# Designs tried in a protein design chat: VH-VL binders against Mucin-19 (Muc19). Part 1

All scores and structures are predictions.

Target 1, 175 residues: Mucin-19 (Muc19), of Mus musculus (Mouse) (q6pze0r851to1025)
Amino acid sequence: STCHVYGEGHFRTFDGESYSFDGLCQYTFLEDYCGQENGTFRILIESVPCCENGLTCSRKVIVTFQDQNIILQDGKVTAVQTAESTDCRERSANLYSIHTVGLYLIVKLLNGIILIWDKYTKVSVILDPSWQNKVCGLCGNNNGDLKDDFTTRHSSVAAGALEFANSWKTSQECS
Below, numbering starts at 1 at the first letter of every chain, in headers, positions and changes, except where a header shows other numbers; Kabat numbers aren't used for antibody chains.
F, E and O stand for the ipSAE by ESMFold2-Fast, ESMFold2 and OpenDDE, each averaged over both directions (binder to target, target to binder). V2 = 0.75 x the mean of E and O + 0.25 x the DockQ between their complexes.
[cut] stands for letters that were removed.
The coordinates of atoms that the task and the answers printed are left out; those that the model quotes come from them. Centres of patches stay.

## First folded at step 1 (VH-VL)

Design d11 (framework fv_denrakibart)
Fold by ESMFold2-Fast, scan of step 1:
Structure d11 (fold): chain C 175 residues (1-175), chain A 121 residues (1-121), chain B 113 residues (1-113)
Amino acid sequence: as target 1 above (175 residues)
Amino acid sequence: EVQLVQSGAEVKKPGESLKISCKGSGYSFTSYWIGWVRQMPGKGLEWMGIIYPGDSDTRYSPSFQGQVTISADKSISTAYLQWSSLKASDTAMYYCARLSDYGDLGYFDYWGQGTLVTVSS
Amino acid sequence: DIVMTQSPDSLAVSLGERATINCKSSQSVLYSSNNKNYLAWYQQKPGQPPKLLIYWASTRESGVPDRFSGSGSGTDFTLTISSLQAEDVAVYYCQQYYSAPYTFGQGTKVEIK
């Protein structure tokens, strides 16, 4: 199953729902926390303007997996240890691999998640089938049912894309 | 019924500007990409570029980048293809076509009737 | 760019006989993650715009007669017209949408023998 975002917020969820949302905040693209504190990963996105007319020229992607933050920004990958790490915790690079194929940057996580970035606005996520019904965020819940793809952070079904996407903001201070 | 209706035939001289149109109806115009395809007399089809009318995001074929401008006015469900300075080699039939609903990677499911552009001195 | 090559350039077939058109891509248009071939076929009759016949290599567009079928995977694709009718006289184009720029084959002209 595959989820995409590209251009000025054109989304296609894992279950095949398409919608548009042009938000300027940071949003949860995909995660398995889904209201719990015992999740294992998060993928966050931000639109980055670089054109004089305010169009989105690229997307910043942040992947939090294990004790690593993998940042995709300005056509580059930066991997850093999370702020919560202890002095005795080593930086782990063996939990993911990074490949460049043509103009695409591919991040493969050991948990069966593949992230593809064109270094600009297009971000795609491919899930291993084991992730059915285990994820949430702007990509939907990957349960094979289109009717609940607008499931908000609060476990309700939104009437439209704006309400749905705004529920996935990572900070309430952003509008 | 989905329809794409293009503007009428044009006869121009080299160096003149031109803007042709493609009006969509029978569907949500802002929800689908619109593409432009060139067909030179007696030749095959060449993809020129696509535009998403909801936000005017564009993708161009390298062969046409800088040669034409694709734009859209979502308030009247119309896409445009524009030349600042026509050349005789621009003589062709120009088709607009709707891209399938799978992002910016898709096939063309509905086509306009075509606009014949003739550029001669 | 992905180059699409069709064969033959032209084909003369008697009414009721089978017509076969081939299309080759210079690189695979099969996306392994979703197992889909990003390949479409179009029909263009004289004086008319192209019309979609087949997408995803083998899925027939609604309203297209059963005599039209698409097959193949990866780099080699075929459009088959099982029993040619008079109204099938046209130029047929394959197109890849695996990666930009989207490219078309040069076309195959189908005529009645």
Scores: ipSAE 0.000, ipTM 0.472, lowest interface PAE 16.5, mean pLDDT 82

Design d3 (framework fv_denrakibart)
Fold by ESMFold2-Fast, scan of step 1:
Structure d3 (fold): chain C 175 residues (1-175), chain A 123 residues (1-123), chain B 113 residues (1-113)
Amino acid sequence: as target 1 above (175 residues)
Amino acid sequence: EVQLVQSGAEVKKPGESLKISCKGSGYSFTSYWIGWVRQMPGKGLEWMGIIYPDDSDTRYSPSFQGQVTISADKSISTAYLQWSSLKASDTAMYYCARQGDFWSGYSDAFDIWGQGTLVTVSS
Amino acid sequence: DIVMTQSPDSLAVSLGERATINCKSSQSVLYSSNNKNYLAWYQQKPGQPPKLLIYWASTRESGVPDRFSGSGSGTDFTLTISSLQAEDVAVYYCQQYYSIPLTFGQGTKVEIK
């Protein structure tokens, strides 16, 4: 199942809803915490403006997985360890792979999640079928039901895209 | 102006492969879903699946998943329905139809239908 | 899966008289956030593809005569043809687009007496 965002905040969820939201804060694109403490990953996005007109020139993507932050920014991938142990550094080897195919950066996580970035505004996430109904965020809940893709952080269905997207804003300070 | 044109009738034998087409014109092909609907002789309408041509996001009815493949080529505004191995029970009229996205301001109903492709599978 | 059940399977109505077709869904197709029913009605004449008549349960598609009207909410829906014309002889289908898989009713055949 595939989710993507591109341009000035054009979103397409796993369950096939389309909506527009052009926020300048950090938002949860996809996670498996969904209000619980037992999650394993988070994918966060930020729009990066350019020029003096305020248009979105690129998206920064942060993947938190197995005590690492994998940052997609400025056409590059940077991995930053969040744990302090040297044993964790050795274990984190092989947690993900990075490939370049044409203009795309592809990050494949060991948990079966594939992240595709065009180094600019387009970010896509591909989930294998085992992730059905196990995720939440701006990409929707991947449950096969189009009408409830606007499920908020508080497990309610939003009346519109703005309410939905704002519920997935993180605690980071807005740009 | 806005129309969906399907490929012509097919007569096949069991076990043969087949790919039929549905070409959109007069509208933004990548802005609408294309659904496939089966109608067996003398029977009602059965939804098979749907594809969003812009990213090839495809959804199937559980009864058709694994039996057919739906695909699209947005460069030529064409959607496809494909069988790897036909059965006599696949004899039916197959329709394609476009469907809007509610949040994009379009109706989610099938507002434009192709003329249908009759597929006959017999020995 | 949402099961759509139509009644009757067939009906015969005299020219100029009212025809009424019912459609029941096994689950509500009303989306509370936008207060819309994800229910459509189609007309299929012999040898032709289906044609959209009504969407959102009661909104008439452009070009559809005003003798066709849809009503209902939640699980119970009705298509009414206020004054049957000869060209209205067809099979009529209701369809929910509330959730995947999309499902159609079994159809109602409308004939002239």
Scores: ipSAE 0.000, ipTM 0.498, lowest interface PAE 14.2, mean pLDDT 82

Design d4 (framework fv_denrakibart)
Fold by ESMFold2-Fast, scan of step 1:
Structure d4 (fold): chain C 175 residues (1-175), chain A 121 residues (1-121), chain B 113 residues (1-113)
Amino acid sequence: as target 1 above (175 residues)
Amino acid sequence: EVQLVQSGAEVKKPGESLKISCKGSGYSFTDYWIGWVRQMPGKGLEWMGIIYPGDSDTRYSPSFQGQVTISADKSISTAYLQWSSLKASDTAMYYCARGPYDILTGYFDYWGQGTLVTVSS
Amino acid sequence: DIVMTQSPDSLAVSLGERATINCKSSQSVLYSSNNKNYLAWYQQKPGQPPKLLIYWASTRESGVPDRFSGSGSGTDFTLTISSLQAEDVAVYYCQQYYTTPYTFGQGTKVEIK
């Protein structure tokens, strides 16, 4: 199953719902917390505007997984440890692999999630078969029912894309 | 407004080469798959192949692999279907159609008007 | 390859009556990761390209009248036209997109009785 966003906020969820949302804040694209404390990852997105006009020129992607932030920005991937370490020799397990195929940068996470980035506005995520009904965010809940693709952070079904997307805005400050 | 506009009808002889086109407009051309579907006179629909214009990732039906070439020129938002040597059995209506921008799915939401290819004698 | 078989090959239905078209796949088109059936239905009128009616087995495409409905799961699918209208005279095709090659049924011709 796949989920995509491209251009000025053109989304297609895992369950096949299409919608448009043009936001400049940070939003939860996909996570497995879904209102609980026992989650394991988050994929966050931010639109980066153009200098010449207000159009989206690229997307920054932040993957939080196993105490690391994997940041996709400016055509590059960087990983930053989120937890302070007292031992400089301490290492986490290999959390991901990175491949380039054609125009795309592909990040495969140890948990089976595949992230595809065109280094600009397009972000796609492909789920391992085990992720049925375990995710939420702007990508929807991956349960095979289009009627609840607009499930908000508060477990209600939004009437439209604006209410839905705004419910997935993170606590990061934005105007 | 999403549109797929195909090139005009062709009348060819066996052994000739041919390249027909499908121009997309009203959407991000590089983000959607373009499929090609054959319909022989009085028959049903046959999927030939599909291309992702953003990187030219192309997948063929096994029965059409090596029989045709699918390509795209993203600078002019146009996909192509090409034969190096036509056969009389290639006589058919050829449709291009837009698939989702999903690597694992292929239903077609917008269709071109079709290009009739007649190969005789 | 997944083989798609429609029944009947043709049917004649009176205006206002229900038309039912069946589609069977040679193997399941239900994907375990998202619990979706990778099945679409198309309408084709003479001289026109196919038009998408239904995708994901039961989701109506935008602008398609609600008299058209899709149902079924796994290998057995149905397209129902609850009250046939004159403009519904066409050939209807099912299509699986679970795996390549994508395959279509042979088509069902719907005519007015």
Scores: ipSAE 0.000, ipTM 0.459, lowest interface PAE 17.5, mean pLDDT 81

Design d5 (framework fv_denrakibart)
Fold by ESMFold2-Fast, scan of step 1:
Structure d5 (fold): chain C 175 residues (1-175), chain A 121 residues (1-121), chain B 113 residues (1-113)
Amino acid sequence: as target 1 above (175 residues)
Amino acid sequence: EVQLVQSGAEVKKPGESLKISCKGSGYSFTSYWIGWVRQMPGKGLEWMGIIYPGDSDTRYSPSFQGQVTISADKSISTAYLQWSSLKASDTAMYYCARTYSSGWYEGFDYWGQGTLVTVSS
Amino acid sequence: DIVMTQSPDSLAVSLGERATINCKSSQSVLHSSNNKNYLAWYQQKPGQPPKLLIYWASTRESGVPDRFSGSGSGTDFTLTISSLQAEDVAVYYCQQYYSYPLTFGQGTKVEIK
């Protein structure tokens, strides 16, 4: 299953729900810190405006996985160690791989998650079937039922996209 | 270098409110979860809840949901545990501890020294 | 809730001898996505906070002596102290971090004969 966001906040969840939300803060795009189960990763997104009109020019993506922060920004990928250890180049080589296919930058995580970025506004994430019913965030819960795709951070079902998306805001500060 | 420093011991009466603190230093406060663990006198460890200071995502043990409030102020790298109305059964040692949850490492690797809370009439 | 049960409740072992503590979870704590067991072991000495010994069931925390080892997978786990030293007198706890609420075993008190 696939989820993406592009342009001025056009989202399509794993279960096929489409909605629009043009937030300029940082939001949880996808994670598995859901319900009562502990997590293993987070994917955060942030819209980067390019002009006085506030139109979205690109998206910054931050992936927290295996003691690493992988940052997709300004057409490039940067990995930063988050623990006390300062040198993890050899570990990093086994945790993820990066491919460039045409204009797309592809990050494959060891846990079976594939992230595709056009280096601009479009971000897509592909999950294998093992992630069914194990995720939450702006991409929905990947349970095959679009009725509950607007599940908030507090495990309630929002009546609309604005309430839903705002529940996944991670920072009080906006760029 | 990494340190969690908790507020001092408290002696309270039933019905009083209380807020205790846990200040982190020597690391990126918003990159780690802070958990709260209770230990009643002579008893084992009991997890109360956990907060991710970066986005204030908070999870509670069902036994403590509605009994306590966990919060954090990332501007001063401090987490809090609060009671609106204490009971004698809240008499215990309270520990804060950090944990990193990214799929590579978990477990509470650094602990505060503990805050002893005594609730008696 | 995942219930963690330790055995025995207390253990007396002679200096230099092997100490074995068992921990059972009421359901598997093995995560299918990364094949890791979400289980930790802690040591608590009187008057002190707990200290992390083992995480991911078998990974020893930095600075922990190699006489401490963890083993097991799924629902059955063991902490082994290969050659008990005087400073190892403590209460040992297992903990699962697979699902919320996080839960600890009841503890095993290790004493010297």
Scores: ipSAE 0.006, ipTM 0.556, lowest interface PAE 10.8, mean pLDDT 82

Design d6 (framework fv_denrakibart)
Fold by ESMFold2-Fast, scan of step 1:
Structure d6 (fold): chain C 175 residues (1-175), chain A 120 residues (1-120), chain B 113 residues (1-113)
Amino acid sequence: as target 1 above (175 residues)
Amino acid sequence: EVQLVQSGAEVKKPGESLKISCKGSGYSFTSYWIGWVRQMPGKGLEWMGIIYPSDSDTRYSPSFQGQVTISADKSISTAYLQWSSLKASDTAMYYCARLEWELPGAFDIWGQGTLVTVSS
Amino acid sequence: DIVMTQSPDSLAVSLGERATINCKSSQSVLYSSNNKNYLAWYQQKPGQPPKLLIYWASTRESGVPDRFSGSGSGTDFTLTISSLQAEDVAVYYCQQYYDTPYTFGQGTKVEIK
C-alpha cells in the first residue's frame, strides 16, 4: 500500500484517508515503534520554507534504520551514523539501494520499505503486505480501516486531523 | 465534476509574447501536478514540463527549458504557459493535463487544448 | 532520452474484430525494485484531447471499457482492443514515465474496415 505527503501538507494515508496539516516542526511520517521499544525504523519529515512567506519549498526526510540515519535533503541522499560506535559489519550500501527513476529519487530499505522522494515536497512510502497493521505515524496504521487512521502517538483516535498530526511531533525543538 | 478548462485559441506574429491558461475545477488544485504537452499539426505528443501549484515547483523537459515559462496562481486554481517571444515553430495545439497523485508520469485528466498559431 | 516506437503506424480492423498495437522502448521501463512497468496508453480522437486508458502497462483507468487491455514488460508492450467498436476509431499513443523527459510513441491510427 502507499502513503503520500505533498505541497502544503496534503496527506493521503495507506487506508485512503486524506487530510491537510501544515506543520513546521519535525514529525513522524512512519514508524514501527508505535509506543513500544521493539521497533526497527522511523521515517521523519520536516517542511523547509522558501523565500515566499510560509510556503513549503521542499521536505527533508530522515530515515533511521539500524545504526544509521539516511537523510534526504537539498536533492541528495546522505547516510550518517546514529550510534556512538562505528558498525563495520553492516554497511550503508548493504542496508539500502538508491535509484533515480524519472522525477523521483527512490530509496529501498532491506526490510522491503520503498521511499520515493521527488527531491522537493512530495514524499511517498510503499509497504509490502507484511507491514499491514504494524506501523503508525502521519501515514496511518495500514490496517485497511479508515476509522482509526487518526491514531495518535498516545494510542487514542483523534477526532480531527490537527490533533492527530500534532501528536506525531517529535522532540526536536521548533516554534 | 473534475475538469481542466483552457483559454481560447490565439493567433500571433513572430516576436510577440503570449500567456495561455489552464483552470482546474472540481478537485483540490494545489494537490496535483499540472503538465503541459505540445502537439504540432499532424504530429504526436511532446511533454514540455510540469508544475506543482501549491509551491510552484516546476520541472521542464530539456528541449523546452528556457523556451517557455510554466507558472501557477493557486488562489484562482490556474496554471500558465508563457512565451516571451513566439516563433513560427511554436504553432501547435497545447494541452494541460493533471498528474494523479499515485500515478507519477501518467496524465489522468486533460484540458480541451489551446491552439496557438504563429504566422506573419 | 528513452525513445518509444509504435507499430504499425496505421491499422484497419473490421467491427467486432481484435486490434493489436505494439510499443517498444529503447531501454527497459521496468523498475526491478518495485516490479512496475512505467508505461501508459492514451486514446485521442480527432479534435479531442488524449484520454488515459492504461497505466502501469496493464492497469485500466477507471471508466475504460474492459475490451481494452495492456500487456508486456521491460521493452515490449501491447495494447489490445478485443472487439473493435465504432467509437474506438482514434490514434493511440504509448508513453513511458520511467525517466524524464517523459516520451510518447509516434502514434498508431486505428480505422474501421
Scores: ipSAE 0.006, ipTM 0.562, lowest interface PAE 10.9, mean pLDDT 83

Design d7 (framework fv_denrakibart)
Fold by ESMFold2-Fast, scan of step 1:
Structure d7 (fold): chain C 175 residues (1-175), chain A 124 residues (1-124), chain B 113 residues (1-113)
Amino acid sequence: as target 1 above (175 residues)
Amino acid sequence: EVQLVQSGAEVKKPGESLKISCKGSGYTFTSYWIGWVRQMPGKGLEWMGIIYPGDSDTRYSPSFQGQVTISADKSISTAYLQWSSLKASDTAMYYCARVGEYYDSGHYYGMDVWGQGTLVTVSS
Amino acid sequence: DIVMTQSPDSLAVSLGERATINCKSSQSVLYSSDNKNYLAWYQQKPGQPPKLLIYWASTRESGVPDRFSGSGSGTDFTLTISSLQAEDVAVYYCQQYYSTPPTFGQGTKVEIK
């Protein structure tokens, strides 16, 4: 299944629902924690505005996986070990691979997740079928049922996109 | 029958504005992207841009960004291509075509249904 | 942008004979995640819009005759018309849709000898 966001916050979830949300803070795009402590990854997105009118010029993507933070920003990918991790460079090289194809930057994670970034506003994520009904966030819950598309961080169904998307704002300060 | 019907031929002077249309029928208009393709006389095909009528999001080829505006009105299943100020070099056949977005990869799908074309002639 | 180059620019083929058109991309259009080539072929007859013949390099569009076939992978692609019919006289275009903007080859004109 595929989820993506592009432009001024145009989202299409794994289950095929489209909605618009133009948030300028950091939001959980996709994760498998879903209110529990036992998750294994998070994908966070953040809009980078233009200096004059506040239009989104690009998106920053942060992937937390296996004690690594993989950051997609300014047309490049960087990987940083978390504060408690002591992983070496060679271990990190085996957790993901990076490819540039045409105008796109592709990050493939060992856990069956593929990220595609146009280095600007479009971010797509492709899930291995094994992730069905195991994820949550702005991409939806990947359960094949549109009725659950707006499942909030607190496991309730929001009446609209704004309430839904705002529930996935991270605790990062939004200046 | 799935069909795209375009507006009729236009003859304009440089500097004039123009808006041409592409009306879809026989399918759910808001579920497919609509692309615009230019073909200059005796030349090949050039992809101009694409719009998703469900939310009116647009993407342009770098060669056409700032030169044209693509829009859509989903209430009447119609997409538009507009110039604020025409140039003689805009003389061409303009096609609209239905495009699917490849779900599993987010890439654009091939153009499976085409309009009949709108000939635009810009001359002094 | 990915540049698409076709060869030859034109060819003349006798009725019932095989026509072969080549298309080369400046970069691979093979997507490793689904193992598909994001390459399409279109037919354009005089005074008509283009018609989709083949997508994903080798999949025939519904209603397209079996005499049309696509092959190739990565950067080198071929459109084959196994037995040319009178109605096949047209210009044929390859197109990549692997990266934005999608780009077309310059076209190959197929005529009857």
Scores: ipSAE 0.000, ipTM 0.454, lowest interface PAE 18.3, mean pLDDT 80

